# Designs tried in a protein design chat: miniprotein binders against Ferredoxin--NADP reductase. Part 32

Target 1, 346 residues: Ferredoxin--NADP reductase, of Oenococcus oeni (q04hb6)
Amino acid sequence: MDNEIFDIAIIGAGPAGLFAQFYAGLRELKTALIEATPRIGGQITALYPEKTILDVAGFLGISGRDLVNELKLQTDLVDSKTFLNSEVTNLKKIASHFEIEINHHASFLAKSVIIASGNGSFSPRKIDVPGSSEAEQSGMLTYLLPGLSEVADKDFAVVGGGNTAVDYAVELIDHDCHVSLIHRRDNFRAMESSVTKLKNSRRTNFLTPMKITGLSPKKEKLEIELQSVPDGAVKRVSVDRLIGGFGFTASSRTINQWEEFPEQFNQGFLTNEAQMTSIAGIFAIGDASIYPGKSDLIATAFGEAPTAINQAVNYFDPDRGGPQHSTSLNKKEVFKHDRIKSRYNS
Key: E = the ipSAE of ESMFold2; O = the ipSAE of OpenDDE; V2 = 0.75 times the mean of E and O plus 0.25 times the DockQ between their complexes.

## First folded at step 25 (miniprotein)

Design r3 (from q5 with R16E; at its last look DockQ between E and O 0.66; V2 from the best seeds 0.60)
Fold by ESMFold2, look of step 25:
Structure r3 (fold): chain B 346 residues (1-346), chain A 90 residues (1-90)
Amino acid sequence: as target 1 above (346 residues)
Amino acid sequence: SEKVTIRFEVRADSPEALFEALDKALREIVMRAVQLGGEVYFEFEGNELYIEVEGVPKEVLERIAELAEKIARELAKELGIEVKVKIRIK
């Protein structure tokens, strides 16, 4: 991470940040997407993943979870870096660049910064056992349901005993998955109807009272080591994915301690028509931005993202030129990838 | 190391009323605790919102406890539902 210089650092991996990352990739910019929590998607998908969003252009209704999955598919097509579990703890101007400090110990440089996160965030409590970091990095351990369009007959494990874990398990069996529900007690503190549905389904395997003692990602499967709580007996299971369904932590972020801290109004950063803050080279979009006439909508944030990206380029490289017409953008290599061809050709 | 725990239990006749009440409790209690500098853990457990707050002086924890009681009364009145709050300060 040290000594690496990015064109744009994007802080926050909610819908606004994800779209900004994708658009920057269409502009062939080197970007870093930085997210303090272990998951992308922002607060709407963390707390209300099944909420239908009606005002995202091109969708006749889309859940928060599905919106984030579609945005992730877009960002997978561009060359960019995503840093999860990475809180920006300081932002400092050095020469013509910004130094972005991560978790009080690591840093990198960027020519410009886009703030795409609001104040505060809810982070799921993480699983912390041998192998959990590797499992998370591989994508086999997550804290958010994946897109469910192609998951039938896959084996999931879900760990936790409250509403989050039980709701995740219910959603998975409703999409023909097999689910091992892991909890250190035999009883669940969740909605009775949901627990009953799981107990009545042959797709549910209750692994209780047990705790996870280790994770080993393999080529195709994640191996989970379990220990019986009463007697310590060890059991091993193999699944496609493990989803953590614990509660959430929240605290005030350290954003107000940044050396380069832009002017705020009503918990948002004041921005002009270029989405630039009071600090040249630092931009804000989505819930992080406030200006006369602002609407706090995902649709608005999606319009702000290209503006901020293009104006950031004007800031650090004014001779590069502005955005191309969509026809010219269609010639880029990203539109030739098999995912785009097969996904949208029929 | 001083801590307050709050169990915010809602009894409602519909899932939609339950969701509305728990969401408002989350927004008005948890977010205020964060705003006051608290380190917060929360979890939805059936009809309850479970909250732990620490990392602030006891006087701030007492203010958060008073807020939880206030929000419980307001929600019960506004939505015509039963709300119970159990609070412990250690």
Scores: ipSAE 0.575, ipTM 0.876, lowest interface PAE 0.8, mean pLDDT 84
Fold by OpenDDE base, look of step 25:
Order: sequence, then C-alpha cells, then structure tokens
Structure r3 (fold): chain B 346 residues (1-346), chain A 90 residues (1-90)
Amino acid sequence: as target 1 above (346 residues)
Amino acid sequence: SEKVTIRFEVRADSPEALFEALDKALREIVMRAVQLGGEVYFEFEGNELYIEVEGVPKEVLERIAELAEKIARELAKELGIEVKVKIRIK
C-alpha cells in the first residue's frame, strides 16, 4: 500500500461516514473511507434498506436505500478513496500521525481519524463449509445483494430462513432473477406476505429442508452441494451466485483491541463540542459518538460530520483557516464531473 | 459456553409500527450486549427479533435478559402494542 498519508481516515461507511467523506472532499482533504463490510450504508443498508426515513431534513420521506444512494452520489463528486472489506483491527498513534491497521496485515496513515462505525460493526453471519472461503474470495459467495441493475435472468441461490434471506429472494425475483431458496426447514420465519410472494413466484425454487455441505467455485458457476436434512440425500445445484442470508453478528471485540482506545460510555465514544474523543486527533460521529443531549438521529449525524471534519483540520493544520461555506467554494475545482457544473451554474 | 436467546415478538397494526418497535429493541438490546462484551447474533423473523448473546459470564447474560424484558415493557407502553419476550439462558 502506497506510503500515502491521508488527512483524514473515516472508519465506517454508514450515513455519517459517507457524509463526512463528502464534506471532507468539499474541503479538498485527502480522505480514506474504511469499511469492514463489502457494502456502504452501514446499518441502513444491512437492516433497513426499504424503511422510509421521515426525519432527515430536506426529504418528505426517503427509503434507507435511496438515502444511501444519494449519499454515495455525493461522494462520487469528490476525490476520495473507499476501502471496503477492510476491518480496522488496530489504531495506533505514531508520532504526529495515526496508523490504522486493516485486517491484521495492511495499514493506512492518517493525520486524523473520524470514527463513524455506528453502534458496532454489523457483519453478516458467514457460512462455514468446505469451499466457502474460496467462493467468497471469488465473489460467488456474498452476504449482501449485488447491484441489481445487472442481475436480470441470473440464477441466484439464497440461504437462510429469516427476513434477511426472504427479503433477498424477493428483491431478486423482483429484478427478474431466478432464485433457489435454501433452508434447513420447510417453514420460514419471515414476513408472511414475503413468503407468500415467493411461493407464488415461478422464479423461486425452494430447496427445503436442505443444508449446504460444500461449495465448489467453477469458471462461470458456483456448484452448491446440498444435503437433505431428513434423509441425508445429496443434491448439487449450480448458480451464478450464492447469497448468505443468516442474519448479522455484532461485536466490539475488534475495537477493544485498538492500542488507541478512546473513552466510551454506553458503546459510544465520549465526544466534546468539537466531536473530538478523549484522544486528540480522533473524532467520533453518529451513533459512534455520545455526548449530553445527543439526539440519536441521522440528521444529527449529518450535523456532526462537518463539525468533526472542520475540527480535524484545525487539529492537523491550524493555519488552514476556518470552515468555508459551500457557497464560497469554487465548484469547478471541487467537483470532478461536469454534470454538477451544469446544475450549479444554472 | 452459555448463551442467552431472546425472542422479541411484536404485534403491531402496521408494518411500520412493527419495524419501529423491532428496531428500537434491536438497538437497545444489541448495543447493550455488545457494550457488555458479548458476541451478538441477531435476525429478524417476521414479527420477531431473534437475538443470541454469548461470550460473557452468566451474570451478564442475566442482565441482558432483564434488559430485554424491561425494553419490552417500555415499548409496549410507549407504542401501545403487544410485546412478548421469550428468554432462554443455556
């Protein structure tokens, strides 16, 4: 990894982290967004993609997915780097910088850190069978839905029996995919309407009661070995991708291993008016932050992000001056794409 | 290793109300469990939130269980909904 020193490392690609990344870009800061999971959007993407959010300023109502998409579109306007599948396994102060260790083997250097990890890292519960690691590495096994614009007429398998798996299956069939739904029981513990939709769909094949016993990535297809729960009969199916839908795990174990560990209260990092933690140069925003009178709202996180970014600048470059209003920014220099130039010049 | 299993069942008149209740339960229970050093697994199962916590002493598991019961009562009162909690420590 290039000996590149970032101005800011943002940990967590939830709403708070995404907006922080965008705002940092507006300030022309070299920013790394580091996300443990393969997806942006944090808890919204993981848990509530279809939930209507009513308490975000400027929207009458917006779905979780749409909000994340809009935030992503904003980040695309600025020069920033996003690192997915990158779990921060250590945070260490080195002289005037921070070293952010990722996955126990890689590291980033940053002048400041913003923790936007929410109320913990939610990770999909993984399947552990022969070939699972290889399948995951090849991208044939995932735990999140891919971009749905290119999935038409593909053969998916989804494994699980709760809302996660059923919702994934519903979304896939709504995008004209074929879905093999694998579960160890005939009965699903999911929204009844969703299950009924799947049962009535010609695009859904139920592989129940069955368990996955092995995965074999091939050149173009993933071969899934299945075993019947009641009789042990073996079946093999081939799909384009397998999606694990078992639910989620949460743990603070990784964060607790950081050498630089800011003070916490109720799983939030204690922050001051500058959104700075107990460690100078480390900030926290959104659900990762706690302070007296905090409102646990996305709208609040959006306010905290600029505060943290501006205070981070003050920390590592006190001579750079105060926050510039976005109205004073030369939009031609800040935004990479001509499309925004046209909207703001009109 | 001992674990606590929590099934949080909500009866709500709308999907939105259901989701709100389950989300609140998730945030409060899971966050607290993580804070206490637990390894948490959770899944939404229709009108239920299923939570497993492990990796902490039995005493902590019991505290998490008590918290879940408290949250259930609070949600039921706040939202005017029926909430049932089934807890198992094993």
Scores: ipSAE 0.587, ipTM 0.875, lowest interface PAE 0.5, mean pLDDT 87
ESMFold2 (binder alone), look of step 25: mean pLDDT 86; pTM 0.849

Design r4 (from p3 with R16E R27Q; at its last look DockQ between E and O 0.77; V2 from the best seeds 0.63)
Fold by ESMFold2, look of step 25:
Structure r4 (fold): chain B 346 residues (1-346), chain A 90 residues (1-90)
Amino acid sequence: as target 1 above (346 residues)
Amino acid sequence: SEKVTIRFEVRADSPEALWEALDKALQEIVMRAVQLGGEVYFEFEGNELYIEVEGVPKEVLERIAELAEKIARELAKELGIEVKVKIRIK
């Protein structure tokens, strides 16, 4: 990325980061939302898409998937930039700005930073076979679902045997994709209703018991080399994308240390009542932040996000003014949405 | 031995209670294992949380196993559900 200057860089596109991006847009700030994975939603969509969340104000229960969809509708109302597949690999203070390094080579500047990356602990487990690095670099091998708006009729392969792989396959079928589900055993250790749905779908092709032994990205397709587990017979299939669904790893060894790295306690960044970390101009919200009495809830993060945004403004532009009520912020753009127009005019 | 495997099985009357228990087990066991220097892998498998921990001495693996059993008892009591833990140290 070029050296663009943003008001706020928001690291992590889980619920906390998404709401912070929306609120910053209501304050008419130039923001960059940075997410290391191919899609928004953070850990909630990766681990708990079907979990009912009871303690988000205004919802009488909402699934993790539906919550992220509602947050996306909010962010669609504001002008901001989202950088997916973008790992922040360094954070450095330059004069009165922060330089944010992406993927070890690209960078841009921001006047302030909000860390919203959760505990930052979990990474998808990756496959390691001949050609896997090349397949991943080409974008044909990923470990999380892509954005699903333009995937109809594409051929996907999903590999794995637990809830992650089966849930990915179900989601792809629900968006009119064709799915080859690859697993080293004939039986899946996943929710029975989901497995039954896949078995009843004409769009599912079970490739079991088989394991992947090699990947070869071609010009338009990914070639997958499979080996039958019982007899070692080799089979090859061709798909548009392969998604690994092998669960997650966690280790202190996967933590990147930035040049500007705020103080931590229990893998959370210590913050004050302004949500500011030990480094002036860097804030943390959601599960990325820790302070006495903190509750690690989405509801808490939603309260922290406006605080952090408004205090970031006080940090880099103290003459701008204090927080405003939501009905006074960016009224014309917000009232464009049909659901809001109906409520506003009734 | 260099690895512990833990299967944390929950049987509950509702999907909400099931996932609440599994999420609490994940956070408490995995985060403590990482804090103790472990390299952790986990996956949800139906109504089970599967965890592998390695890269630490056997004594640390045994402490993690004891933690998993403690958390199972606490969740079963607090939520009124059945929780079973199967542990192997290899």
Scores: ipSAE 0.550, ipTM 0.866, lowest interface PAE 1.3, mean pLDDT 84
Fold by OpenDDE base, look of step 25:
Structure r4 (fold): chain B 346 residues (1-346), chain A 90 residues (1-90)
Amino acid sequence: as target 1 above (346 residues)
Amino acid sequence: SEKVTIRFEVRADSPEALWEALDKALQEIVMRAVQLGGEVYFEFEGNELYIEVEGVPKEVLERIAELAEKIARELAKELGIEVKVKIRIK
């Protein structure tokens, strides 16, 4: 990893983190967005992609997915680096900088840190069978849906019996994939309409009641060994990708291991009016932040993000001056793409 | 190791009401359990939020269970929906 010192490291790619990344880009800051999961959008993407959000300013209503997409489009306008699959395993102060350790083996250096991790780290519940680690490393086993633009006519397997698995299966068939849905029971505990849709689809193959007993990544396909729950009969199927849909795990364990651990209340980092934590140079925003009178809203997080960014600048570069209004920014220099130049020049 | 299992069942007349209730349950129960130092597993199962919490003392598990019941009562009152909570502590 290049010995690059970032101006800001943002931990968590939820709505707050994404907007912070964008705003940091508007301020021409070298920013690293660090996300533990393979996806941006945080809890919205993971839990509520189809939920209509009504309390975000400027929208009559927007789905969680659409909101994340819009936030992503904003971040694409600025020069920023996003690191997915990067769990922050340690945070350490080194002289005038912070060292952010990722996955116990890599590190980033930053002048300031913004914690936007929400109310904890959500991780998909993993499959633990022979070959699972290898399959995950090869990308043949995932716990999140891939980009759906390239999945047409591919053979997927989805394992699980709740909303996560069923919703994944529905989304895949809606994008013209074939899905083998694996579950240890014949009955699914998911939305009835979704289950019915799958039952009526010719693209869905139910592998029930079966459990996965092993995975074997091949050159082009993942071989899945299955065992029938009632009789122990073994079956093997080959797919392009297996998606684990068992639900989610949540814990604060990883954050609790940081050497630089800001003061917390109810698992939120206590912040002042500058969104600064008990440790100078470490800020928190969104659900990761707690202060008197806080409204637990995405709209509030969007207000907190610019505050944290501006205060971070004041922390590491006090001579750079106060926040510039976006109206004063030279849009031609800040935005990478000419298309935005045309909209703002009109 | 002792764990609490919570099935938070919501009977709502609309998908919107269902998701509102389940979201509140997630935020108030799951997040609180994390805050209390628990290792939490959760999954949405139709009209239910399934929650498992472990890694904390029995007293904390009981507190989480009580919280779940409280949230159920609050939701029932606020939204006028039927909420059932099934709790098991092992």
Scores: ipSAE 0.611, ipTM 0.886, lowest interface PAE 0.5, mean pLDDT 87
ESMFold2 (binder alone), look of step 25: mean pLDDT 86; pTM 0.853

Design r5 (from p3 with E9T R11V R16E K84I; at its last look DockQ between E and O 0.73; V2 from the best seeds 0.62)
Fold by ESMFold2, look of step 25:
Structure r5 (fold): chain B 346 residues (1-346), chain A 90 residues (1-90)
Amino acid sequence: as target 1 above (346 residues)
Amino acid sequence: SEKVTIRFTVVADSPEALWEALDKALREIVMRAVQLGGEVYFEFEGNELYIEVEGVPKEVLERIAELAEKIARELAKELGIEVIVKIRIK
């Protein structure tokens, strides 16, 4: 990232940010999409992947998971960079550029910034047992789902008894993983349909009622020490990765205060008609923005994204011009996609 | 040291009404608690939102508890659903 100079840095990979990345790619801009979590899709979509969304234009109902999948198909058509597990910890103006600090140590430059991260910042609650710090440092203990494109047949453990743990386990078996689901009680406090799906899957191993008492990262596997809650009997299992599926924390202590932090009103960044914030060159879209008449809908964010992209171009390169009001850009790679190609060859 | 525990339970006829209510509770109760300086833990447990808030004076915890009850009444009226809130301040 030390040599990366981007036209636009987009903070947040929810639906608004994903669409902004796609549109910027159609305009052949160099963009960085920055997401604090291991996956695209935003917190609400990630927390409610099966929720049917009725008011996304062009879809007669679509689940959160399917919406994210469709947006990913769009972003795959353009040449752009996505940085997962990347929390923006500072934003600083340096001459005519912005320096974006990631995870307190890495940084890169962008000519403009679009804030597309939604309401609030949530962090997973972490397990604290002997060996947990070492397991986390090794990468074998995490607290959010990994990208699921390359995880088939991996052996996961998930610990927790609420919706987070059960939803993680369901997503993993849906992607052909093996899952050991660890919980202190025999009963899960989660949606019955999801628990039933896990019970009916040959890929699920229930380790209940048990608690984790220690973690030992080995060369290739993570060893998990378990203790039976009723009688204290000790059991050990070995997995590729353990995912903590407890709830989430939120506090002002974990919210980073950027040097360039735009004016807020009612938990959103105040923006004008160009989606520009109180800081020239920084824009906000989706749930991150607030202005008179704003509706906090995905449909609204999809309209805001092209406005913000075109106005960002006007900000850092006013002589570039371009189709502020047009999405008719022709890209050869777009027409090569099977779904699109079949429509042109009919 | 002092904390409030809130169990916000929604009984609704449809998954859509259930998640609308839980999502609004999350946004209005949890985010307000953070705004007031609280350290918040939350978890979705089936049709229930479980919330713990600490790190603020007891008077602030009481204000958060009152907010949770207000939001429950508003959601019940607005959506025509049953919302049950159980609150404990220690």
Scores: ipSAE 0.562, ipTM 0.875, lowest interface PAE 1.1, mean pLDDT 84
Fold by OpenDDE base, look of step 25:
Structure r5 (fold): chain B 346 residues (1-346), chain A 90 residues (1-90)
Amino acid sequence: as target 1 above (346 residues)
Amino acid sequence: SEKVTIRFTVVADSPEALWEALDKALREIVMRAVQLGGEVYFEFEGNELYIEVEGVPKEVLERIAELAEKIARELAKELGIEVIVKIRIK
């Protein structure tokens, strides 16, 4: 990995992290956004993509998915690097900067760090069967929905019986996919309307009560070995992709292993008015931060992000000057795309 | 290893109320369990949040269980909704 020193490393690609990335870009900072999962959006994407959020300023109401999409579109306007599938396994101070270890083998260097990991790392519960690791490495097994723009007429399998699996299946059929829904029971514990939609769809094949016993990635298809729960009969199906639609695991175990571990209260990092933690140069925002009077709102996180970024600049480059209002920014230099130039030049 | 299983069932009249209640449960039970050092598994199952916590002493599991009950009472009072909590410690 290039010995590139970032101005800021942002840990977590949730709403807070995404907005921090954008704002850092507005300040022309070399920024790395580091996310443990294969997707941006954090808890919003993972848990509440269809939830209507009413308490974000400027929106009458916006879905979790749409909010993440809008935040992503903002980040696309600035020059920044995003590293997905990158779990921060260690954080240590080296001289005047920080080293952020990723997946126990890679590292980033940054002048400052902003922790935007929320109240913990949520990871999809993984399937552990023969061939699962290979299938995941090949991308044939995922735990999140892929981009759905080009999935029409593809054959998916979804495994699970709760909201996650059922919602994935619904979304896939709404995009004209075929879905084999695998569950160990005939009864699904999900929203009844969603289950009914699946039952009424010709695009849904129910493989129940069945469990996955093995996966075999092929050149173009994933072969899934299934076993009937009641009688042990074996069945094999081939799909383009398998999506694990189980619940989530949450643990602070990884963060607790950091060499530089800021003071915490109730799993939040204690922060001051500058959003700085107990360790100088390490900041926290959103649900990752805690301070007296904090409101646990996305709107609050959006306020905290600029504060943290501006204070980070003050930390590593005190001579760069104070926060510039967006109105004072040279929009031609900051934004890569012409479309935004036109909106802001009018 | 001992674990606590919590079934947090929300009886809500609207999807909005349901999500509000489930969000509160997630934030105040699941996140708190993580904070207490627990390894947490959770899944949304219709109008139910299913939670498993392990990796902490029995006393902490009991505290998490009590917390779940507390949150249920708070939601009932705040939102006027019925919340049913089933707890199992094994």
Scores: ipSAE 0.605, ipTM 0.889, lowest interface PAE 0.5, mean pLDDT 87
ESMFold2 (binder alone), look of step 25: mean pLDDT 87; pTM 0.854

Design r6 (from n1 with L22M L26M; at its last look DockQ between E and O 0.57; V2 from the best seeds 0.57)
Fold by ESMFold2, look of step 25:
Structure r6 (fold): chain B 346 residues (1-346), chain A 90 residues (1-90)
Amino acid sequence: as target 1 above (346 residues)
Amino acid sequence: SEKVTIRFEVRADSPEALYEAMEKAMREIVMRAVQLGGEVYFEFEGNELYIEVEGVPKEVLERIAELAEKIARELAKELGIEVKVKIRIK
């Protein structure tokens, strides 16, 4: 078994969890950020990456994708571990620690736990055709948008017919990619304005009505075998990457099977002013937390994260002490970042 | 196993109301179905939320169908919008 001991395990890599990881890093804590999906960002990345968010302090409008990218820049400055594709399947108290079980087999220990995501787990629906496992292992088949820096003129395929696939295709053409949009029908069930934008772009190639019948990762490209739905004619295309834009699947809630399962109300964990749940040493923030007067805003979660981190330290190491304000924290590594150095000197 | 399919359509005069209704419907219906042991698939399709639930007894599927109708009624009243739901249990 993996018996590594972390100071804090943070469950969920949405905005709340990402900020909690960054703040914990400023406190020089050893953290594990655990995310069930292949990418950080939580519900924003999964469902609404292009939605403009107006009420995040310090930003005059920011897309969900851009907000997550900014939070990732923060977490990249601290020494922490992030575990993607990692569903927490059990949480158990062992002496003074918590054992966090991942994917029903792997586990590690933490002195405290912060729950920063909702109770359910969502996964993108996966394509299942000959070669799809190999394509995914190679990184040429994914189910979320990549980082969009330096992707101009890359050839993408996107498969699907709903909002997810169409939104992915729109984002890619907005970043100067070439996109083949694959769907089993000629009609898309997506916002009409988005479909029209794709039809008017020289960067979009519609491959409809067609279905994928096989994938063959090659040295530099992914070969996609397509079959015309009406007549069965076979066509092959070669792209840099394929993105699955199907809907989402969810299965039995693994959180409600945890041995340590805090008290809930309306699917949120009841927390006190310290963000502590009904179980000592387990805290909840963001969408996971409910209390009188709670506002379900990212701004609120950003305030909750430092509170939960500092109170977790109080729980497992009350003599640790140290300043709670960012300007007083040990941050020499953070100050070397070019963007911070420029602002620090301004 | 039997399956319930739910098509939850929202008509709203602002994108904010549309997204709020869709997110609330998804959160309530999908999360409850998962809590009850269901295998759930969902997708946003324009102004509609499509949900399939299977892998549970028909009694559970009927409870999920009732929840979907309740959510449609509550959202229509709370947000002052039109919400329609179509449900089929196979």
Scores: ipSAE 0.603, ipTM 0.882, lowest interface PAE 0.8, mean pLDDT 83
Fold by OpenDDE base, look of step 25:
Order: C-alpha cells, then sequence, then structure tokens
Structure r6 (fold): chain B 346 residues (1-346), chain A 90 residues (1-90)
C-alpha cells in the first residue's frame, strides 16, 4: 500500500461516494474509496435501510438498502479499491499530492481528494470491556451485520435494547441464525412488532437483564462473560460473533483535526461550481458540500459526483481532456464482467 | 461536562409517517448538533429518537433543545404528526 499513488481518494462510502467511485472507474481512474465504518452506504445503511426513497431519478421508489445495493453493483463493474474500517484521521498536502492518514497509522497518497463524508462521521457506539479490542480486531466483535449469505446456522449474540439491536436480531433470525439478545433490561425500547417476532422465535435467546463484563476470543468462538444486573450472577456464553447494537455516535471531531482543512460553513465544506473546496485539489460532494442554492438530495449528490471527478481530472491531468459521455466509452474495456457486455451489446 | 438529552417521541399513524418524522429529526436535530460541534449519541427506540449531545457550551445545548422543540412543532403543522419532546440538560 505504501507506494501506490491514487488518482482520487474518496472519503466516505455513502451514496455520493459510491457513485463517485463508479464514475471514477468509468473514467479509468485509480481510485481509493475510504470508509470509516465497516459498511458502505453511509447514513442510508446506518439509519434508513428500509425507507423508500422517492426522489431519485429513474426510480418510482427504491428502498435505502436497495439503492445502496444497486450503487455497490455499479462499483463492482469497475476496477476500484474500497477500504473499510478506515477513518481518515489526517489530510496533508505533500508536494503535488495529498497524504490521507488512516487510523493514525496508515497512509494513502492521492493526486486529488473528494470528501463525501456526509454531515459527519458516524460510528457505532462501541462496547468497552476487557477483551473488546481483541475481539474487534479478530472480527468476532462487530457493530454491523456481516454478509448474510454465509451466516446460516451460526450462533450470534446481539447486545443492545433499541431498534439497532432488535433489528439486527430480526435480520439474523430471518437468515436462520441463532441469536442471543443481551440487554440490561427485560424491556426493549424497539418496535413492538419486531420484539414480538423475536419473542415468538425459537431462534432467539433472551439474556436479560444482563450486561457484558468481558470478552474472550477463542480459536473458533467468542466467549462472552455476562453479569446479571439484579444479583451480579456471572454467566458465560459462546457465540460465533457478537454484534454491538447500542446506537451511533456522530461528530466532526476527526475531520477538524486535519492539517488540510477546507473552509466550512455549518460543517459543510464550501464548494464552487466545480465542487472544489477552498483547497485546490480537494473536492466535496453530497452532504459534505455546501453552496448557495444547494438541494440536500441524493439526486443532487449524484450530479455533484461526476462534476467533482471531472474537475479532479482537470486538476491533476489537465491534458486528458473533457468528460467523455458514457455512451462514447468502450464498454468492453471499462467493465470487468462479460454480463454487462451482453446487456450493452444487445 | 454538560449534556443535553432529548427524547423525541413520534406518534404516527403509519410506518411511513414515522419514518419521515424520524428522518426529519435526524437531519434537523442530530446533524445540526454535529454541525454545531457537538458529540452526538443517538439511537432509535421504537417510535422515539433518543439523542445525547455533549462537548459544546451550555448555550449551544440549549439551542439544540430549542431546535428539537421547533422540529416537533413543524412536524405537527406540516405532517399532522404529534411529537412529544422530553429535554434534559445536566
Amino acid sequence: as target 1 above (346 residues)
Amino acid sequence: SEKVTIRFEVRADSPEALYEAMEKAMREIVMRAVQLGGEVYFEFEGNELYIEVEGVPKEVLERIAELAEKIARELAKELGIEVKVKIRIK
């Protein structure tokens, strides 16, 4: 990773970032998509996966989840690199390039940067108990649902008492998993229908009222130490994975620590008609961008992404020429998979 | 450190209305709190959005609280959605 210079580094894997990644791929740009969380889709995935979006062009209505999935499918058509669990902790200009620091220890080099981080960094609220860091590093503790295609008959634990935890539990049992739902209270503050579904499921084990006091990653299983809230009794359970479902934290603190900090208004980066920030070579799109007359719509972000990509190219390679219409692109060379070749050749 | 706790309870007649209200609350309260420099914790709890904001002066916390109340009124007026807001500043 240390010697690779990207044409574009995109910060944030929300809808705007995902579409920017795809469009950059169409332009045959070496692109890094950098996401702080373990999931793509940004706020849509985190907050509104089941919401029907009505104001995206070309769709009568599409769920947030489906939109993210479609965007991901588009990105799969192009050669692109995605780095999840990678919080941008610093942005620095080095000569003619940018250095993007990740998690205070790794760095990417890019000719240009597109900030697509939305209105801030969202992170799941983490569990902090002995062994939590080790469990997270091993992947046995996560804060997002894994790919559900491979989870059948696995034993999960979910900790939390709100919609996040309950929804995770519901989704897991719907995919034939066993779920131990851990909460410090007997009563859940979640959608009643979802809670009822869990109560009626033979795949759900309620570990209430209990708190996690420790985690011990083993070779194949995660051992969870639990303590009963009312009497302090200790219980241990072993699962394949623990999912933290406590909710989310949001802040701009990390972004505020960047050495290269573009001018902001209301925590949005001020951008011009080229979607360029106050710093040449750094662009912003979607909710990360602010300009007069902006509409805070996903549809607008989708328009901003190509603008930013094209202007980024103009910035680092002014001789490459203007944007080519996708219709003029040799689809055979741009798309990795033959299936798309067949759709566009018909 | 002082923090504001907001319980934003939405009484909606449909899941769609609930979602719309929650989205508005998320955008107008949570994101705004981030914009104001706050460290925000939030969780959806049934028909309630639970929000904690810290890391900003008390005056800003109060402003966020007022914003929550404003959004509740707007939802009632615009969408006919009843919202109950409970605010605590400590």
Scores: ipSAE 0.527, ipTM 0.848, lowest interface PAE 0.6, mean pLDDT 86
ESMFold2 (binder alone), look of step 25: mean pLDDT 86; pTM 0.851

